# Designs tried in a protein design chat: VHH binders against q9y6x5. Part 452

Target 1, 379 residues: q9y6x5
Amino acid sequence: LPPKLLLVSFDGFRADYLKNYEFPHLQNFIKEGVLVEHVKNVFITKTFPNHYSIVTGLYEESHGIVANSMYDAVTKKHFSDSNDKDPFWWNEAVPIWVTNQLQENRSSAAAMWPGTDVPIHDTISSYFMNYNSSVSFEERLNNITMWLNNSNPPVTFATLYWEEPDASGHKYGPEDKENMSRVLKKIDDLIGDLVQRLKMLGLWENLNVIITSDHGMTQCSQDRLINLDSCIDHSYYTLIDLSPVAAILPKINRTEVYNKLKNCSPHMNVYLKEDIPNRFYYQHNDRIQPIILVADEGWTIVLNESSQKLGDHGYDNSLPSMHPFLAAHGPAFHKGYKHSTINIVDIYPMMCHILGLKPHPNNGTFGHTKCLLVDQWCI
Below, E stands for the ipSAE of ESMFold2; O stands for the ipSAE of OpenDDE; V2 stands for 0.75 times the mean of E and O plus 0.25 times the DockQ between their complexes.

## First folded at step 21 (VHH)

Design kd1 (framework vhh_8dlx_2; at its last look DockQ between E and O 0.01; V2 from the best seeds 0.00; counts 0 for: pae E 25.4 > 2, placed apart)
Fold by OpenDDE, look of step 21:
Structure kd1 (fold): chain B 379 residues (1-379), chain A 125 residues (1-125)
Amino acid sequence: as target 1 above (379 residues)
Amino acid sequence: EVQLVESGGGVVQPGRSLRLSCAASGFTFDDYTMHWVRQAPGKGLEWIGNIYETGSKFYNPSLKSLVTISRDDSTNTLYLQMNSLRAEDTAIYYCARGETVSLSSGESQIEFDYWGKGTLVTVSS
């Protein structure tokens, strides 16, 4: 049988949730498979960029999705969650579902994973759902499993996306134990539903399943605000992306804008594009704006009339609060194996290996995941 | 039917304090985030602040020192305490119900689904 892989993302599932809350279904999943306790994601630690890194193996500067909100100065185009359907933004890389479909007798399916409802390199997933946050997990799961089971050519790669616990993390903050316990219990129940559905359909033993996330969540507070309006007049710049990593497009001399911002707060680093730290791999793309503001963990960059979240993400990708986890189960994976840390870009070459696909050039290291796989030598 | 009814508005002198109330009905009040918004004559809407169902509060930074939001879930009432009122605080003050919504980008925004009719506050000597 051709190998099959289902990639599942629970948005904003911070890695240490696994240590601080109970997940009976997920723990059972892990017990029968593998766990990577911490996944170092890419900078910035936002949803669209990290999800695209998972499926391309590339840093954000390379795949071109550098934020949830972007601006291209040449074409004057804007990218946002309400305007994400232009292939222009996605075509700087080739996601794995496209690679998969270019193979003989294979097709891909997607339930609302970022970019899957867009023709990338003139290829769109054979089966996909248009993004709609109102669609239940059950409906998404039903469609995905139907396609995995009954499609011709067979679906060999599928993605499933869910918005929790990110939405709740923003609303309640990750330190709200009462509300987050409720939310995370629901997530675990959904994992239970997933496993049960796969078992009922006879897919459980033959389907490789990866459960992961794109980023974590940190606690925010009204006591930790950085008001840009106190430092610079709004007429002097265009805000392309905001907290916690603000992208600044100057309307006046860049140096002047920089000088007005560089001492705005002791809890914010201000970078000219060329001075962005190399460790972020966030420099070599025209879509990165001339000035980047990076707030310290838990601090929020605001304008005078901005609303507040109790939790947020997007911060330095070295922060543990920003890190998700990865769990996996299936014929390709060991049983009962735990690994400490991988990079999020390492997932792509692993998935390619599992599916027998030749990977495109990427930033991942296949060696980092070898110990997870039954057919590989673990050094 | 969801209803929000503001009260407590009127004419006040500069430097005085005023407390507005919003009576909520037709829904489970303690499950929702509530907001205050105002509109000065000839100006657009200005967000004042909110209070979550958890009791956490956030304010417009420009108004933070002058306002306090609170809620009484036992009486389904939202409050706005304003201190040291100025002429520029003259506005219609609205109570609104709002929810945090997560988008596919991972970003969140507040959507307002119900508004009161507002109460007028006039600050004049």
Scores: ipSAE 0.008, ipTM 0.320, lowest interface PAE 9.2, mean pLDDT 93
Fold by ESMFold2, look of step 21:
Structure kd1 (fold): chain B 379 residues (1-379), chain A 125 residues (1-125)
Amino acid sequence: as target 1 above (379 residues)
Amino acid sequence: EVQLVESGGGVVQPGRSLRLSCAASGFTFDDYTMHWVRQAPGKGLEWIGNIYETGSKFYNPSLKSLVTISRDDSTNTLYLQMNSLRAEDTAIYYCARGETVSLSSGESQIEFDYWGKGTLVTVSS
C-alpha cells in the first residue's frame, strides 16, 4: 500500500512547554516515536508564513506569504486574516498537497491548514474544510479519519490544524503558569483522543503522524511599548503590518522616513530592505516593504494605543521562544529517538521522502532529518 | 537572478564514464560551496559530494571511488566526473549552491539555497 502521512499543527506551541508542563499523552507518543526538541522556524515568525514554509520547504521571500498582512503595490491587493482566499497570494509556491494529489491514484485531505481552502495553481485539496474556528477538534479529526479510511483514490496526505495554544498564549502570556497549564492539559487530552481514534480505526500502525507547530510565544507587557507616533507623523508612510515586525511603505523620501525612525527606540532595529540581515532570508520579494522595523523580544510596536496582548510572536527566528517542536510516530520513524534541532524548511523534503514524492526546489536539507527515519543512514 | 543549468546527461552503457557540467550565473561563483546531488527513480535524494570555494572536496563515502568533482572559476562551471557507471547510478543529477547557516542552538549547517533543473542519466543495456 502507498505510504500515508498525517501532518498536525497545534498553533503557537513553544518548544519548552514540553519541559515545563506535563503531557502524559504526548510523551507516550514521543516515547514510541521521535522528538525534535527545537525547530528553527522562518522569519517573520508568524502563522501564515510558517505554515506555508512547512508545506513548501521555502523561506518566506521564496513562497510569497511574507506576513499575515501584506500589500502588493503593482496589483494594489491587500492580504489579511479576513482576506486571504485570492490564489494570487499563494501561487508563488507549490504546497505538498498539490504535488501529492497530482500523482496517480492519490488524493489529499485537509482540516483547516492555512491555504488548503484556496485553489493554488488551480488545484485545491481533494477533500477539505473551509476555515471556521468554531468547528471542534473532534469534528476536524472525524472528517480527516473518515477521508483517510473511505476515499477513492485513497487519501495519502492529510493535514489537521488547531488554533491552541496560540490563542491562549496571546491572551494570558506564556509566563501565566496557572492558565497555560489548564490550556496545555486540554491540548494533551486532544492528542490522547487523536491517538485513540487512530487505534480504534486501525490506522495507527501504518499511518505516519507528525505533530508540530509554526512558532512559539514570548511574554509581552504594557511596560514594553514602542510608540511610533512619538517618532514619525502617520502622513509620511503607509502602515502595512505593525508588530512585532512593522512593514513601512514611505510616502515621502525613503531616507527621510528611515532617519525619523532609526533612533525611535533602542529596543527596535530599523532596516532598509537592502540592509535586512542575510540570515533572515527576507529581502527578495516585492511584498516585503522598503523599510521594516523589528522589535526586540517582548516589545510591542503601537500607534499611541495600549496593547491588550500579554503574549506575542513574529520576532527574530534565532530566539528560542519563537521555536516550536516536532514529534512523529509511524512506520517511517525510529522509536525513542530524540534530535536536538532542525530547520522548519527541512520538514518538507522529509515529508516528500516519506510519501515518495519528488520535492520541488526548496530551502530544506534532507540530511538534517535522516536520523529520524528508519530507512536512512546518517552523515 | 541565480541560475544553475546542468548538462551532459543521457543514455550510457554500464561500465562507461560520463562528465556532467553545471553552468552558473547571477552570483559570484568563486564565493560559494557547490554540491552535486542525485535522485534515483522512486528513491530519496542522495548527496554525492561538494567542492568548497577553496577547491577542497568532500564526497559521500559510498561514492568516493567512483566520482570526482571539480570547478572552473574562470568559466563559472561545476563538473561531476563519473566512472564505471552501473544501472543503480540511473538518476536525475542536480547541482546546488551551498550556504552556511547558523542555528539558534549554536549549530552551523550547509543549506542548499538554489538548485538546478537536473539532468537525467540513464545507465542501461
Scores: ipSAE 0.000, ipTM 0.085, lowest interface PAE 25.4, mean pLDDT 89
ESMFold2 (binder alone), look of step 21: mean pLDDT 78; pTM 0.762

Design kd2 (framework vhh_7uia_1; at its last look DockQ between E and O 0.01; V2 from the best seeds 0.00; counts 0 for: pae O 13.3 > 2, placed apart)
Fold by ESMFold2, look of step 21:
Structure kd2 (fold): chain B 379 residues (1-379), chain A 124 residues (1-124)
Amino acid sequence: as target 1 above (379 residues)
Amino acid sequence: QLQLVETGGGLVKPGGSLRLSCVVSGFTFSSYAMAWVRQAPGKELEWVSSITGSGGSTYYEDSVKGRFTISTDNAKNTLYLQMSSLKPEDTAVYYCARVHSVWHSGRSEPFDHWGQGTQVTVSS
């Protein structure tokens, strides 16, 4: 009876992988459902910010997770892999699992989606796994399906996160056809396993499933390095984040730091905070540092002259290489429908509609996703 | 006491048909999803088909779609698997299984109760 939704992310799944590689299971999923070929994500095109944008419908400046590494000068707090559980960082927004489980007779479940193991507004996902990258996809899937099938009050919203193809995209680069083909085939097998598990449990017909990602991946090269040490001494600033968007906290006069950086490389744009382009929606939060450096696509900002990454993301969100896709199947969705593009912030109001939730104020536009839904007049 | 009893297995030629039955007792049959699961010699258990407790939805593993039909008769507390166009690859012990109402992480299969199994052999 109650509407149910499973939201799945395969981290770093670039939209054009669908055209360039074989996905028999994902293509069957799409054939029976809907596809959005390109999702325009939020700047910066990093993992934590974009996963939170999906579940809040907000730009990064509005939800406060503005990068994977952050500093707040007022509280002197630092956000990192070892310090990402402090609700301070997450409390500038209300993610959908919190809104969902506060409804009468509903709960939420999570297998490692960013933020789901944090008590945001004193509310943690009703069922969750603490983040641990060594836990297999099968175990994550087993927990999610157990919770969807067995919980009281029923789980009506569930999330599942997987680290690939992002990890391999960084390691090999998106242009390594041999290694990426192997990695992407494995991901397609996992999608097949997901669908089969839902069918085995009798959930497939009545569960809405969204398969999406947070960002894409672009090729890097040792020939495309920006050596920051060649332009400015470390003593003049604190480095909050490095590449491809560096976050610079000046230790001396900001204008002096800016002047040392502004002509450092023709392949890097240097912005004072007030000069960050409006189209980024990346200005109005104290966690955004006074100076940011934005590398051109495929360029890497380094402190020394080497980099171990062959692929990266975080670049300008207008770049097609930074865009993921979205596919969905379930009773709320049409069958065999394709749509060109949406904004990643549009996913949140669509999910709220499917679940019958009142969305919090957000930056998404429900009208952008109406044509995906069977209960909406598209014309 | 919960009981799941399979019958209807046997030897059949390729292209032939069999109907498996599973009579259940000890629980409200219509309250649980039910499944057929098979195990070929030397192979792991393989899910074949499921039906919801409401009887509204049926699901099939890809290799059996269009050849096998799962159904129930609630008045008889009986689960069926109608098997047609049988292939040598369908040779296995077929188990009737109840889908877990509550199970925990670490279990690879979602089934809490099993029948004894019935042998299906497809050979010329």
Scores: ipSAE 0.005, ipTM 0.531, lowest interface PAE 10.0, mean pLDDT 90
Fold by OpenDDE, look of step 21:
Structure kd2 (fold): chain B 379 residues (1-379), chain A 124 residues (1-124)
Amino acid sequence: as target 1 above (379 residues)
Amino acid sequence: QLQLVETGGGLVKPGGSLRLSCVVSGFTFSSYAMAWVRQAPGKELEWVSSITGSGGSTYYEDSVKGRFTISTDNAKNTLYLQMSSLKPEDTAVYYCARVHSVWHSGRSEPFDHWGQGTQVTVSS
């Protein structure tokens, strides 16, 4: 039987939640599998970019999903959560589900993973759900497991996406222990449901399952605001992407805009595109705007408006608060093994290996995940 | 000054229709997702519908699907809720609310500003 892999994402699951809260089901999952305690995600640490990095192994500048909100100056197209269906945005890379489907006797399934309801390189997942946040985890799980069990050609790669604990993190802030405990308990229960469902269907022993996330969450405050209107008139620029990494499209001379912003706040770094730090791998794409503002951790870039958002993400990807985790279980993985850290782009070559797929050129390093795999030598 | 002003509420018979409007000022309307929420007497606040800033995506709670339609007119800085086939259970104060910028798809995003609300009463 061809190897099968289910990739699950709980959006905004900060790595240190595992240390600060109880996860009986997830811990059992980990106990019988592997854990990577920290996953260094890609900059910017936003949902669409990082999810696409997971399935492509590419930095954002390479796969072209550089933010949740994008603008292409040549085509004048916009990308957003509400406008994400144009293959134009996705076609700069080949996600793993497409690669998988190009193989004989294989198909892919997806439950609302970013990009899975879009034909990329003229290929759409054989089975997919249109994104709908109102659809329960149970329904998503039921569809995924049905497809994994009954499809012909067989589904050998599947994705499952869930919006929590990100939404709640935004609402309550990650430091709200009372509310986040409740939220994270629910997440753990969902993991329990997942495991139980797989066991009930006889998939548990043969299915490789990866549970991960795209980013963490940091605490925000009304006391940590950066008001751009105090520094520059809004008529002088278009805001393409907002806090905590704002993308600025100048309407006047770029240098003038830059000069007005560069000293706007001691808690915000302002970069011309060419001066963006190399470590971010966030420069070589036309979709990155001429000026990028990067707020310090926990600071929020705002216009002359108030915000009550108590948690956010998108900050420097070196910040621990931005890091998710990875857990995995299945025949490809060891049992009871814990690893300290990998890069999020390392997941792609690992998944390709598990599935027996030839990876496209990527930024991941297979060597970083070798110790997780039973068929590899770990030095 | 940021303002959200709801209008269009009233008394209507079951099966009737109402159109709520929310005029916003003091912020870039198209940059924010907007939502309608409602609160019935003695009940908790209930999310009803959301629309992204671009208007490209709409979301509804199950109980109003097929009956309510959320829309925007960016030129007028106005959010709408077209309600049809109204039921007594729809009786509530309806509020328009601004969803925080950088909205990820989901109804659970926090709201940072609210209107005063408009009363909708569905009664025979």
Scores: ipSAE 0.000, ipTM 0.268, lowest interface PAE 13.3, mean pLDDT 93
ESMFold2 (binder alone), look of step 21: mean pLDDT 79; pTM 0.806

Design kd3 (framework vhh_7uia_1; at its last look DockQ between E and O 0.01; V2 from the best seeds 0.00; counts 0 for: pae E 19.8 > 2, placed apart)
Fold by OpenDDE, look of step 21:
Structure kd3 (fold): chain B 379 residues (1-379), chain A 123 residues (1-123)
Amino acid sequence: as target 1 above (379 residues)
Amino acid sequence: QLQLVETGGGLVKPGGSLRLSCVVSGFTFSSYHMAWVRQAPGKELEWVSTISGSGGSTYYERSVKGRFTISTDNAKNTLYLQMSSLKPEDTAVYYCARTQSKSSGEWTPFDLWGQGTQVTVSS
């Protein structure tokens, strides 16, 4: 039988949640599989960019999804959560489900994963759900498992996306133990449901399953705000993307805008596009705006308004609070193996290997995941 | 007691065939992925093949693909490696191993090994 892979994302699942809360179902999953304790995600540490990095193996500057909110100055197009369906934004890369589907006797399925309801390179997943946050996990799971079990050509790659614990992390903050305990318990229960469903259908032993996330969450506070209005008049720029990494499009001379912002706060770094640190791999794309503001961990960039978020993400990708985890189970993976860290772009070449796909050029390193795989020698 | 015992090794001419066996004791090998690993004289350990616990998936090192076949017999609690078209470079001690991380601090892909069986391919 051809190898099959299910990729699952729980949005905003910070890696250290595993250390600070109880996850009976997830721990069982890990016990019989593998765990990567920390996954270094890509900068900026936002949802759309990182999910696309997982499935392309590319840094954001390369795959072109550089934020949740984007603006292209040439076409005058906008990208946002509510406006993400234009293939223009996605076509700078080839995601793995497209690669998979172009193979003979294979198809792909998707439940709400970013980009899966868009024709990319004139190819859309054979089976997919239009994004709808109101659709239950159960319904998403039912569709995915049905497609994995009954499709022709067979579904060999599938994605499943869920919005928690990100939404709750924003609402309560990651340090709210009472509320986050409740939320994370629900997540663990969903993992239990996933495993049970797979067992019931006879898929559990033969299906490779990866459970991961796109980013973590840091605690924010009303006491840690950076008000841009105190530094520069709003008429001098357009805000393309906001906190914690604000993208600034100047309406006046760029240098003047920069000079007004560079000393705005000791808790914010201001970069001209050409001066963005190389380690971010966040420079070589026209969709990156001329000036980028990067707030320190836990600080929020605001205009003349207050933020209601008690948690946020998007900060420096070297911060542990921004890091998710990766767990996996199936015939391709060892049992009871733990690994300290990988890069999020490393997931793509691993998945390609598992599925027997030739990977597109990517920024991942297959060597970083070899120890997770049963068909590789780990030195 | 946990134990893996390899048998079936020997001397064979190039182009010949051998079938290795690994008998498992102390655990149910169907609950684990099992592997064959070999070590040639003066060389490092080399992964050869892995079979999933369910038996549904098999994996092979590039140089042995098409020549070697890994399989299991659940009733006998035995792992097999059918080797065909053997080459001198296949000469090594062959070990069966359980694929799992060691509980004691250092994570390795294998946590249980047999004593090995010698395979010699020579004219």
Scores: ipSAE 0.017, ipTM 0.308, lowest interface PAE 7.4, mean pLDDT 93
Fold by ESMFold2, look of step 21:
Structure kd3 (fold): chain B 379 residues (1-379), chain A 123 residues (1-123)
Amino acid sequence: as target 1 above (379 residues)
Amino acid sequence: QLQLVETGGGLVKPGGSLRLSCVVSGFTFSSYHMAWVRQAPGKELEWVSTISGSGGSTYYERSVKGRFTISTDNAKNTLYLQMSSLKPEDTAVYYCARTQSKSSGEWTPFDLWGQGTQVTVSS
């Protein structure tokens, strides 16, 4: 009886790919549902932080996943791509799948959404896949649809994560039309497969589906490098995260480190933690280091080496190149409606509304998404 | 199965010597820069030394230069830190770490860490 929701992320899907490439399957999905043309994500515009912001409705400083690489000085713990399963990192917030499955007669399912294979507040997704990037989209989809269709108590909230077009965007850059066309065509085919699978299983009419992403992608090049080693010796600081937002832990007087860095490049902003712009909402967490370096769009911070990246993300969240889109279809959503923009943190209270859950305190504004929903006054 | 395992820590008197080892598993050792990083009780992380995977370039924090030597044995996939003339301020947990991101991913310079080994320089 409770409404069901499937949340799908295609990592690194820049909003303007929709108008610059052909997506017959995704455009049909949008035509029968809703589109938000630009989703303003959270700073820093990285994968783990933004996926957690979607499911918690919180800025990074509030949910504690502040980067893909982190250090906590109190506990001496390190977070990285290969060391992300310690609940310590995730426990500063309660993601929606935890709240959902703690309700009577409800469960949650996950196919590799960041954090879903971690017991957050001693609660792990009711059904989940351990993260493994080698597992095909088809296998992820098969597990999710099986769980949506055959579980007791029923799965009412499910997540599905896919690594493209992010991986290819890093490799080729978003401006490589030939390679990105092939990548994006395959993603559109996967969306077509998803819709057809849901129709075949009888789920399509009564399942709400959100297709979104965590961030975009900008073009990089070898002539846009910031050589950090040319400005400061590596011995004066510990590097927690490098590019495009470097996280700097000083080893000597912080002012000395700041002074060595502040004139390093006109294409990089250097912030003491207390001077980070308020609009980033990126200051009030111990995991944010005393100095951060923020590269300009398309610039790469390196340690005296060439870069092999042709695309990157993590930049200022006001940049259109960092913004994903959101599309949705299902009984909760209007048909044929386009909306200009929402904040990524607004997705959480909308999802809670659809599922009939009481949201935890969050930074989202339910009013920003009312026009997407059939049961709300749109004004 | 990416793994870094430190050994060789212990209690040593001031002026003494100790050799730390870090056994590397699951990746091509020579494709990365490797580092030693330490943390004294109640203090922030402190970079100690970095070596290229080939062993050709070494770098040292100012207070350890001339006393510590970083090295690798690529045949054994092992990173070493030879410490001599140890001082009480060298007391810390010593971590080995991998320092460079791969070319195709959102890895940071310290994307793999060992469990750490305790070095105590006392009396």
Scores: ipSAE 0.000, ipTM 0.202, lowest interface PAE 19.8, mean pLDDT 88
ESMFold2 (binder alone), look of step 21: mean pLDDT 80; pTM 0.824

